# Designs tried in a protein design chat: VH-VL binders against Probable septum site-determining protein MinC (minC). Part 2

Target 1, 220 residues: Probable septum site-determining protein MinC (minC), of Prochlorococcus marinus subsp. pastoris (q7v2x8)
Amino acid sequence: MKLILRGIANEFIKSFSFKNFEIDQNFFDKLITKEAPAAANLITENEKINSYELAKLKLILEKHFIKLSNIYSNNRETVLSGKSLKINSTFLKIKDLENQLPLDPSYLKKDILHKGTVRSGDRISSNGDLFIIGDVNPGAIISANNNVYVWGKLFGIAFAGKNGNKNASVASLYLNPLQLRICEIVAIGPKEKPKGQHPEIAILEDNKIIIKPYFLNQNL

## First folded at step 8 (VH-VL; framework fv_cosibelimab)

Design S20 (from S1 with heavy chain W102F)
Fold by ESMFold2-Fast, scan of step 8:
Structure S20 (fold): chain C 220 residues (1-220), chain A 119 residues (1-119), chain B 112 residues (1-112)
Amino acid sequence: as target 1 above (220 residues)
Amino acid sequence: EVQLVQSGAEVKKPGSSVKVSCKASGGTFSSYAISWVRQAPGQGLEWMGGIIPIFGIANYAQKFQGRVTITADESTSTAYMELSSLRSEDTAVYYCARESEFGLYFDSWGQGTLVTVSS
Amino acid sequence: NFMLTQPHSVSESPGKTVTISCTRSSGSIASNYVQWYQQRPGSAPTTVIYKNNQRPSGVPDRFSGSIDSSSNSASLTISGLKTEDEADYYCQSYDSSNQGWVFGGGTKLTVL
């Protein structure tokens, strides 16, 4: 059995495996994090769990302000037990139970497409790729876990690969930023301004940010 | 601390039923499981079943399934155990016990109720 | 479903140490917590050890519990025996398969 804990706003926190419903204070001490869990999903396989055991789990979680929100099980009697307690309970085949486990946040991509100028004082952050159709003015800050693409002029600060992706890049039609960062490597803007509006890309090579022209034969 | 007080001794004829009460005072009643355990003269402890009052959900030992009914009244903080179709072998002291905060052991016991089944 | 087996009786003189065993017939003794209850004649049981080796407030540190996986047993050890320790002792564990409580048969401790 696995208990999937979610924080406020339904963000995934932790997965816990356990064999018996002998949960105690030691279990809850392991939940100490900056974000407190607010809800839990229970995932079980073929084991038959009666309504009394589920009620005890529900009660223990509620005493710690955690709502037992969903039960997913390959045992129909366990599902029936959950429904008798007014817990959303769903029968799933074993292969489908794995779909209820939280994904590593690094696999969840949320690309952002922003149309318009990013002005001084504005900040835009993406958990995937960030696409800007417009200029990024001095004093603006843009960031992404993966790549940053500016279909316009980049004069502000750009951060790519915030989550440790060393293959991340920053590309722009006119690359003249105040500062570039890829992962934890920082570079102050280019010493010489681009000579024309030629697309350029910044990448990490040998722990240094390298800027080069972007041509038809590049696959970044 | 929680104190559990049980109803007084009973003498019953074979084939009748008995209903024993267990009143909790001090602390929270509804959110703690209450179990029932019996002990025949000169014998050991035997678990019969339990209830979680706040949900009204009971669970019974296989041996007593169909003969025992455990209920609770949250308004009076009282749990009940009713045993039907009494036999002489049901002569015993019946205890209620409260399960701990996490339901891992019994942290409080009632004083016991002697039920004698005799003709 | 399993049984917990205890010796019917043990005896020891005051001041000495006694150990009472509780053996699980099937499945590991370590798969579920073990509790120990003390019962004097005419009285309700009281908890002396819970969760294998924990003592409730008010129980002297002379009482200790342990688990031995090699013999599939739990043990209650009482050191510095006093006459007031004379009682019946019951072990208890939870049967996850049948979802219910199981008690050992009980051990009568006599302090001579």
Scores: ipSAE 0.593, ipTM 0.841, lowest interface PAE 1.5, mean pLDDT 85

Design S21 (from E1 with heavy chain S100L)
Fold by ESMFold2-Fast, scan of step 8:
Structure S21 (fold): chain C 220 residues (1-220), chain A 119 residues (1-119), chain B 112 residues (1-112)
Amino acid sequence: as target 1 above (220 residues)
Amino acid sequence: EVQLVQSGAEVKKPGSSVKVSCKASGGTFSSYAISWVRQAPGQGLEWMGGIIPIFGIANYAQKFQGRVTITADESTSTAYMELSSLRSEDTAVYYCARELEWGDYFDSWGQGTLVTVSS
Amino acid sequence: NFMLTQPHSVSESPGKTVTISCTRSSGSIASNYVQWYQQRPGSAPTTVIYKNNQRPSGVPDRFSGSIDSSSNSASLTISGLKTEDEADYYCQSYDSSNQGWVFGGGTKLTVL
């Protein structure tokens, strides 16, 4: 079975699997919008889920402010279980279940939200986006297949788009890294400036890493 | 932390029914699953079924389907297990236990209720 | 449906290490998490291991759990045996097909 999550703020889709009908608590801690209400769709193939197990899943999701909105299954008893809990549940043949799965490659991503300082010698890697609430010290290395966001100061090495995503970015409240990498392009960091701190974003344009003040990129 | 307190021992005749209670105090009752497990004298643990009180949804082990009914009263934070058509083989200590949603393990157990089926 | 098989009894001297096995009769032991419960005479069971190898708060680090896919079994290992470890131990896992819990037959641990 797959659970497809929709974040309200970012409109992102993620999927994950269960073991013993159990959801890894750490998965919720890795969501960028974990505190905002979200919606989820459950897709099951060749699985019978009774109303008790489905109620347990519904309860777990609701404790994390996630609404179980739709169930799609090729098992009629699973559909009946969903309906008994007043969840919109639809029977689909196995071929049609794939049509309910989002085609956006991001549904396979596992984003990481890290709280705290990333110290010298530490390494954090994400298969999706990486969000740090804290500082990244010199000697630390952080990386992501997509974007890297540091809600703090970035002094270490940051690597975004490590799977070849040229649209990836690195953003920080104080961007002064030892080294930036986006996809295959490397840039050595600037010297620390005495001027006041302001958010910046690094992006790849014409095979060159460009750094811009973030406040100038907002649409007003 | 939650404490589960069960009703007292019962002596029942074959063919009758028994209803055991499990009252939760200190902590959350409604939003956790409550399971019932029995243990015959000198034997192992056997799961009978469970309930999620907030939804009123129960689930039963196949062996007990048709004979067991598990209910809950949220106003009194009490779960009940009723077993009908009692046989001598139903003589056992009956436990209630609370399931944690993250571990799906039983984190708190009642003290047990001895049900004796005789004569 | 599957069964979880445990040895009926094990014994060992204080200070030594003992291992209790829990073998799944059909399907992979790794398909579902395994829990371990300790039951002392006259008492209700208490959890000593959950999710294969995790310990609840208050359980000594002498208790550990593991999974061995080659023997299709889970194991509870207790090191530095103490007299208070003497109890019955039960493994438990979830049957996804029948959507219910399965307990092992239990193992009586004697510390002598």
Scores: ipSAE 0.253, ipTM 0.657, lowest interface PAE 3.8, mean pLDDT 81

Design S4 (from E1 with heavy chain D104M)
Fold by ESMFold2-Fast, scan of step 8:
Structure S4 (fold): chain C 220 residues (1-220), chain A 119 residues (1-119), chain B 112 residues (1-112)
Amino acid sequence: as target 1 above (220 residues)
Amino acid sequence: EVQLVQSGAEVKKPGSSVKVSCKASGGTFSSYAISWVRQAPGQGLEWMGGIIPIFGIANYAQKFQGRVTITADESTSTAYMELSSLRSEDTAVYYCARESEWGMYFDSWGQGTLVTVSS
Amino acid sequence: NFMLTQPHSVSESPGKTVTISCTRSSGSIASNYVQWYQQRPGSAPTTVIYKNNQRPSGVPDRFSGSIDSSSNSASLTISGLKTEDEADYYCQSYDSSNQGWVFGGGTKLTVL
């Protein structure tokens, strides 16, 4: 089982694997050198944990001002034990438990918000999502490991999903780029200019970049 | 420094029940686990169960499941162990013990309560 | 579940060193901390070693604990043996699978 520590700003601090409920000051000294966590999530697989052991863990964490916020487990009895202690507890299949683990620091998603025009010759890159409040001029290059959002006109080159994320997208209020790239798939700018002035989104579907309207319900 | 003081010796008939108390003083009661351990004459130590008073949650050894009930009263800083359906083999000294701050070992023990079951 | 096995009795002369073993029947002895308790006749147990090798305040340094993975056992060693060390000694560990405490059968230490 793993204990995932979160800071006050909801930033992931650290995950720790342990087999038994033997948590003491030495455990905390190893995990917490500078930043103090404010909350923790417990992830267990097939282990059966009774209410007494969860209560001991909850007590130890609370003595260090850490709230045991969520329990995710593939064991239904462990989930019931958590609920009896009024801890938000969810049953998950083994493959879904991996989605509750934080990413390695080297894979940490860091979104970038840029305000202003991205001019010819400028390059902006993000390891997470990229948000541009402004226009991206011809000759500019913007890229992200995940999604690219341009709250303005996109005339330059945009790359989304640089690290292989096939679900990545490029969206703009006026999508007329010189070149779009999602993962390894490249599309040269649209032959037809966008019809009207409405937002469009480019997505990867069946290994092809497809462009479609994004915000059509504006008359509510 | 915590001191655990237990109730006095009891003599019980077979089939009856006994309730032993353990009062804590000189330390925090509610946020420490209290365990119960028995010792038959000339025999070894046997863990029966424990309780975390602040949550009112108890846990019991398999052997005693269904016969033992452990409770706590935070207002009086007292833990209780009740053993039902007494047999002559239940004659023993019953100890309460406080688990350490981290629940890793027993750091304080009561003086023990002798329960004699007539046969 | 597992059992912790201790020798029934051990004896040694004053000033000598004695070692008491505590062997775990299944699973690694290193999987959980091992404690040692001393019980003199007519008295409640007291802790002499906790977390494998730590001494509580007031316990002389001639008491030490160790873990030996090759024999799957923990040991309590008492050096410079004194007559006041005559007592029953119990090892204890936690059973994570059954979520409860397990005691060894106890060892009676006789000094002369």
Scores: ipSAE 0.453, ipTM 0.772, lowest interface PAE 2.4, mean pLDDT 83

Design S45 (from S1 with light chain S97K)
Fold by ESMFold2-Fast, scan of step 8:
Structure S45 (fold): chain C 220 residues (1-220), chain A 119 residues (1-119), chain B 112 residues (1-112)
Amino acid sequence: as target 1 above (220 residues)
Amino acid sequence: EVQLVQSGAEVKKPGSSVKVSCKASGGTFSSYAISWVRQAPGQGLEWMGGIIPIFGIANYAQKFQGRVTITADESTSTAYMELSSLRSEDTAVYYCARESEWGLYFDSWGQGTLVTVSS
Amino acid sequence: NFMLTQPHSVSESPGKTVTISCTRSSGSIASNYVQWYQQRPGSAPTTVIYKNNQRPSGVPDRFSGSIDSSSNSASLTISGLKTEDEADYYCQSYDSKNQGWVFGGGTKLTVL
């Protein structure tokens, strides 16, 4: 069995291989080194996994902002278990399962520019900077190894510096997020809603997330 | 953080059913698995099954399959265990327990509910 | 499915060290984490060791856990025994094949 993690825009891939399906701390410790919004594909060969174990895996992954998006298996019972959880689940013959191997990381882009609204349930992740031209709705999650820029309203969850960059920032034309995260530091929404659509930037100072107005070099 | 409070002791006749409740307070309910474990007088702990409330999915130990039903009500943060076709050997203390955030061990236990089955 | 076998009882004097074993009947003991629970009369169990050898906050460092693959067993070791350590101790592990939790039969620890 393999669990393949990728960013929503395919900007990174991690692959974990297990001989038997076991939900324990060893399994979990191999899965995630750092939190990031991502998607996961589960590939199982000759293993039966019931809906309860898949539900536990789905729950653990979603608590870490990872969506269990697809299951590929040559075991029909595992496929039915996945479908019962509303996971896109496909039966494949063993020879076809090998076609679900990870993409070459050398083709992944670091910076991402996304145009359009990021809707509730959507996740976008970047290995570099993430630039959104549009609004990020409540229930949406966006993240970047470096900076997050929202040229619109930010109401969802934003992660910057997800690989340990303490100089990372989150900037938006209207900063009213459900949650901000810079590196390991979390802040839950602002105490006061922004008045008007004034640009603001969140940065990490002395292990605290500080939000302040963002001023441009020129007033034009 | 979470406190699990179970319903009170019950005395039942053979052939009847019993439904024990487990109310969670002070913590998150829906996204944690809740297990049921019983202990007959002078005997060890025996896992019966569990539920993940947010998905409404339950799993049962083979020994209890067909006799036990585990349900959850997210609106009241309460899990239920119903055991049917009671026999004298079902006399036991029944515990609910919450699985840790990673599903690795039991991090919180209810106080237990004594169910006595006697003719 | 497998069984976890513990000695029915162990006893030792205050201040001494006691070890309680938990042997898995089939499959490797190391294939899944082992937990240890303490249960005093009239009380619900409480965790003293999780993930083989980790100790929850508030549990004294006199309690330790280990795995021995050669005997296919987990062990709970309690040093500097105190009278309040007198209780039943249960090991627990997960059965991936049958997808459920398994408890050992329990060990009554007497401190006299």
Scores: ipSAE 0.282, ipTM 0.668, lowest interface PAE 3.7, mean pLDDT 81

Design S47 (from S1 with light chain G100H)
Fold by ESMFold2-Fast, scan of step 8:
Structure S47 (fold): chain C 220 residues (1-220), chain A 119 residues (1-119), chain B 112 residues (1-112)
Amino acid sequence: as target 1 above (220 residues)
Amino acid sequence: EVQLVQSGAEVKKPGSSVKVSCKASGGTFSSYAISWVRQAPGQGLEWMGGIIPIFGIANYAQKFQGRVTITADESTSTAYMELSSLRSEDTAVYYCARESEWGLYFDSWGQGTLVTVSS
Amino acid sequence: NFMLTQPHSVSESPGKTVTISCTRSSGSIASNYVQWYQQRPGSAPTTVIYKNNQRPSGVPDRFSGSIDSSSNSASLTISGLKTEDEADYYCQSYDSSNQHWVFGGGTKLTVL
């Protein structure tokens, strides 16, 4: 098996070869890179991978803000499994798999204003800022090259500064995300549920994600 | 620090169905696989199947295919296991368990639900 | 499809070392990671070893795991045996071909 990571418009490409379908911390550590990947292609040979296993891989990649964009396989059942998950999946003979190269991704939109709830399973990506008027539910993933603003509650996963902007921020009326990422720095959600919180903003300071009240003065 | 809390014990007649619930609290539900494992009195652990709640995709052991259905309700952070066409040999403690984030082992277990099938 | 075979029971005195084996019937034991779960009477199982030889937080270093490819087996070793170690122990591995979890039959550890 081979996993090819790429950035927006293929500004970088990294490939990893795996003998077994072993998803663990070492696998994860290979995915965490300075380049902040946006997408992945999975190349398998004769291995049969069912929809459950592909769903686990898709989930793990999405927790690291990577879209599993394409699957190429010489196993027709693996291709069918990928299609059942709405992943572009293509059957290729072994000789053609070795020459597979990533294509420019067109899945990412320009600056976005989204109105409405982002539901579990939904994914929204922006090449600029992302502004959402609505709630981002658990299981949703939102990402932007610059800032992420949620005029609502943030319970899902948010990624700002995807393309290396360390001045990027994530702001929400209720900041209780499963995970936050700014550039290459990741923070998991708080262990305790926030109580009596005002709107908050997450920013990157000294390579650490810091959360501050959005309004600093209670009298303003 | 997820805690899995299962529904209470049930007594069922042969030929009926049982639906056991497993509610997650204190942690994340949707993005972790939940498996169901049973244990007959004095016997070993037997995997029945699992589900990834966020995608609604389940996987079943061959022995239970056609009789077991595993579902999840993300709004209540609850997984369900329904077993149909009950027989006396289905008498067992049924456990739900969560796979670790890397999917390598079970890191949290429910307390178990005793299902007794009596004539 | 494969089976994981464990001895039905093992017994040992406090302070001694005990080893429980888990043998894979077909395919290499090293093809997939092996986990070990401890189940005390009346309780749900808990993990004592994962990924062949790793210990979760809170599990004493008296517990260790190993793989022996020559016998196609995994082993759980408990040193400095204590009365509270008395429990049933289950090995577990993953069947990549069928994409299913497989448990061993379990071993009852008695501390006498």
Scores: ipSAE 0.424, ipTM 0.736, lowest interface PAE 2.3, mean pLDDT 83

Design S48 (from S1 with light chain Y94W)
Fold by ESMFold2-Fast, scan of step 8:
Structure S48 (fold): chain C 220 residues (1-220), chain A 119 residues (1-119), chain B 112 residues (1-112)
Amino acid sequence: as target 1 above (220 residues)
Amino acid sequence: EVQLVQSGAEVKKPGSSVKVSCKASGGTFSSYAISWVRQAPGQGLEWMGGIIPIFGIANYAQKFQGRVTITADESTSTAYMELSSLRSEDTAVYYCARESEWGLYFDSWGQGTLVTVSS
Amino acid sequence: NFMLTQPHSVSESPGKTVTISCTRSSGSIASNYVQWYQQRPGSAPTTVIYKNNQRPSGVPDRFSGSIDSSSNSASLTISGLKTEDEADYYCQSWDSSNQGWVFGGGTKLTVL
């Protein structure tokens, strides 16, 4: 089970996972953040929770000025229990319960997959790895906190490891960028044009950007 | 500190019902769960059910479902336990007990009410 | 559903230490808090340990509680045994599946 805490304007504050309704001061101290919650949503899967246990949770929350506003459950008896306490209660299938969870950094897709050409003037940024299925034209800029992989030709600017990851790389089927960056290290174009259309990888070694051929399953 | 005072001993015929009261004084009543526990002569403690007075929500042990009714009157700070269809096996001391602030244990107990079921 | 099993009786001399066990029949003993109640003859029960190992105000530090996951048991230990400790002792825990309180069968402590 998860308890989703909301502020006065219904903005997300914190989620807390728990298994049993043995709530005490230590549990409550962990639950409450510096932001003052005003409401809570309870999300449960197949657990059968009776009106007595829900009433105890409601009582504890209300003593601390938190309204138990909504219950979302894949158990019809739990929904009935919530309704008996005059709490808005909705039956949802397991897959739909995920849509009731707030946007949480731990649940965010860090990696981005882009299909198609990245045109001059376009900018794409990823908080994880960036995968491009297509060409990156001159005048385009692509960036990632981790690795940049271009399943196509790279002619634009690529920036990997922008959040300080010195182990980040830039790889492409044809690596001929205007500029490469890994962390704060910059290289203007490759040392020489690729000697054919084969994959290459740029990595940071001894504070320099080094470009090597990249063969699948080869430790280069 | 809260004190729980129960009604006096009762003698009942088989098939009748009994209603035991538990009055709270010296503490908060409505926002604490009140449970009922019985103890047959020479036997252990057995939980029957409980109520959260402020919401009027009761919960019952499966063994007593359909025979026990637990209610509360907030205006008099009194909880009640009514047991119907009495049998000789229902002869026991009946206790009310208050659950702690977080509902994790019983922090106060009534003195007990002896109910004797005999022909 | 689960049961809590206690020894029927235990006996010790004044000044010694006794330990009373409470074994859970299914599921982990650690999945729910365990409480201990003392009941002297003719009296209502009173709490001696709550939340596995906590003492209410006024309960001597001679009383202590513990959990042993390897035996799936909770234990009540009374050191420096006194005649006043003679009583029945009951363990208690919440059954999350059945959503109700479960008591152990009780242990009679005799002090001679």
Scores: ipSAE 0.652, ipTM 0.839, lowest interface PAE 1.3, mean pLDDT 87

Design S49 (from S1 with light chain W101Y)
Fold by ESMFold2-Fast, scan of step 8:
Structure S49 (fold): chain C 220 residues (1-220), chain A 119 residues (1-119), chain B 112 residues (1-112)
Amino acid sequence: as target 1 above (220 residues)
Amino acid sequence: EVQLVQSGAEVKKPGSSVKVSCKASGGTFSSYAISWVRQAPGQGLEWMGGIIPIFGIANYAQKFQGRVTITADESTSTAYMELSSLRSEDTAVYYCARESEWGLYFDSWGQGTLVTVSS
Amino acid sequence: NFMLTQPHSVSESPGKTVTISCTRSSGSIASNYVQWYQQRPGSAPTTVIYKNNQRPSGVPDRFSGSIDSSSNSASLTISGLKTEDEADYYCQSYDSSNQGYVFGGGTKLTVL
C-alpha cells in the first residue's frame, strides 16, 4: 500500500503495510513543517483493509493535519471500508492503479518551497519543483529538475528542467530575468521588459523559449 | 500517563449477558484504540476485539463475532465490552488495554474484571 | 491464521540468564512485530519488549528481544535473573489475514 501526499506543486510517495508499519516521525515533521501537505490518496492493490485499520490510518493522518481524501483499490471490500468512513473510494483494476503512480514509485520527489527574498549570491537548487514566495534578485541563481515558480519578481537567473525535462517551465508574477534556461536552451534577457506586473510563463516550444501570459485556466 | 479503571466483578448465569466498562483518565481517550483481552483461570491471554472511539469503529476476533459488542462513549471517556449467550467457558478475567499510538503494542492495561458464569 | 507456541514453563537460578521462545506456526515470524508482556500473579500484564527488540522506559536493559527467521521464532532473554522476574511471559503479534492480535500460550518463569 502507498500514500500519495499532496502539497504545493508536488506529490510525495510513502509505502507502508500493516505488517511492519513504521512511521518516521522526522519524515512526517519535515513534510508538514517544510512542505505542508494537506491531503493524501491511498492506493492499495489486492490487500483487504477493514474499516478499523482504515480508521487508524485516517486518525494518524488527521493528527498531522492531513486529510485522507481518496482511496483507490482493486479490492471491493477495501473500497466499501473507505465509503463507510465517508472517504471518496473508487474500485480500479490493477492496470489503472499503476497509472496513478510514477514510473519509480520508491523515489520521493524533492520539491523545495522557499519563503523570502533570494539575494545576490544566493543559490537554490531543487531535484523536483522549486516554489519561491518572494523576489529573486539580480545575481541570484535558482534551479530545478522540473518547474520553477516565483510568486514575486524574478530578476536573477532561473534554470528549469535541469535533467532534460523539455516540458519544464518558469513562471513568475513579474518575469524579467537576466537569463532563462530550460533544458539545454538558453534565453538571455527578454526582448521587451514587462510594463506592468502580471503573471507570465516561459516554456519550450519548437526548441525555443517562449514567454506568454499565464492564466488560471488555459485548458479550454 | 493513562489510567484505565474497570467495573467490578460479576457473577452471571449461563445464557445471560455481561457488560464490562473501562474508564480512561490522565490521557487522550478518543484518539487511541482500546482493546479487550480475556484470560480464563490458569489460561493465557486471548484478544477479543477493539474500538477506535472517535470514529465508533470496532473490530472483533473471529471466535467472538456475533457474541461480542464493543462500544465507547467519548463524553465519559468510557469503553464497554458486552458478551452475550454466556457459557461456563466464558469465566475469565476481562482486561481493557490501550493500543499504542500506532497500534503496535498495549501500553496501558486496566486492572481486570472477573466474570464468573455459573448456575 | 497462525498460532504462537511458547514453552509452558522455564526455571533458572538467580543471576543466570534465561531465554523464552515464541514460534509462529505459519508465515514468517518477521512478517509482523512481536511484543512481550510480563504478568505477575493477581496483576494486569505490562510491556517489557515491543517491536521485536525495543524496551519501554523503566524496563531494565537485562531484558532483550530477538527474531530468528531460520527457526521462525522470537525470543525474550532475561539476564541477571532476580526473584521479582518470576511471572508469566506472553508473546504477541498481529495476524494480517484475520486482522487481529494473536497471543502465545504463555510461559511461567520460576526463579529458584
Scores: ipSAE 0.271, ipTM 0.651, lowest interface PAE 3.7, mean pLDDT 81

Design S5 (from E1 with heavy chain D104I)
Fold by ESMFold2-Fast, scan of step 8:
Structure S5 (fold): chain C 220 residues (1-220), chain A 119 residues (1-119), chain B 112 residues (1-112)
Amino acid sequence: as target 1 above (220 residues)
Amino acid sequence: EVQLVQSGAEVKKPGSSVKVSCKASGGTFSSYAISWVRQAPGQGLEWMGGIIPIFGIANYAQKFQGRVTITADESTSTAYMELSSLRSEDTAVYYCARESEWGIYFDSWGQGTLVTVSS
Amino acid sequence: NFMLTQPHSVSESPGKTVTISCTRSSGSIASNYVQWYQQRPGSAPTTVIYKNNQRPSGVPDRFSGSIDSSSNSASLTISGLKTEDEADYYCQSYDSSNQGWVFGGGTKLTVL
């Protein structure tokens, strides 16, 4: 079985196994900091997966900002399980399942430059650096395998270093996010709001997210 | 952070049913799986089933399928385990436990509820 | 579909090291994570090891876990044994075939 991970500009294929409802435990750890997904499609062949296992998968994916959007399966009971969770689920013959796989899982642009406000409900994901010229509102989610730069105010959720890059950073002209994540490390907003409007950068030091003025990073 | 508080001890007759509650406080309830585990006097731990409250989806150990029902009320942050057709061998301490943030292990346990089945 | 087998009891003197094994009857021990829970008399269980070898915050580094694929077993090792370590210890893993959690039979650790 395969999980097709989808970002706004990138698609990735992630192989994992359910065997008689056997979940590959190693798969969950890899999802936390790897790939650049915002949504996922599950493709399974003859495996019979119950609604509880699918619910656990859905829960784990959603905790990492990945929506389980579609299930394609050659097993009617697995399709029924998906429908019980209000996931678009479709029965397909084995040959037709091949049409759900990306021809090339990484054919899109690495870095993304977005101009304009990212509004509540919007998601932007990059396989490289993400540059936003505009504000990121509460309820918006932005993410990148490398760095996130917001040339504006950041009030939403930002995720940098999704592919395990511990040197990744999140920078903004006004850094006040609902949630900040670098690799596997999560911080729920800064306790102290920025004093005035000045650029700040969040980086990972000793497995902790540290926020400091941008000026301190210019001695390289 | 999260604390699980269970209902008090019960004495039941064979053939009846029992419903044990488990209330979560001090943490997130709906997005964590809650499992039920029992322990007969002097015996080991035995998993009965679990529920994911946010989706209302439960799963049961094969041994208890048809006798156990696990439910959750998100508004009160409470999970329930109901066991029917009670037998003397169902005498045990019943625990609720919360699965971790990623569903890998049990990170919090309730204090346990003693259910005694006797005539 | 599988069982986890632990020794019924182990005992050791304070300051020594004790090891408790957990053997999987079928399928690889490494195919699913193994957890270890401590249950002191009159108390609910608490986690001492998760994901084979990780310690929760607050668990002393005297507690460690390991996996040995050749014997198809997981082990809990407690060094510098203290009287407060006296408890029942349970291993746990996930049974994918039955979609559920499996506990070992438990090991009673006595510190004498």
Scores: ipSAE 0.323, ipTM 0.673, lowest interface PAE 3.0, mean pLDDT 81

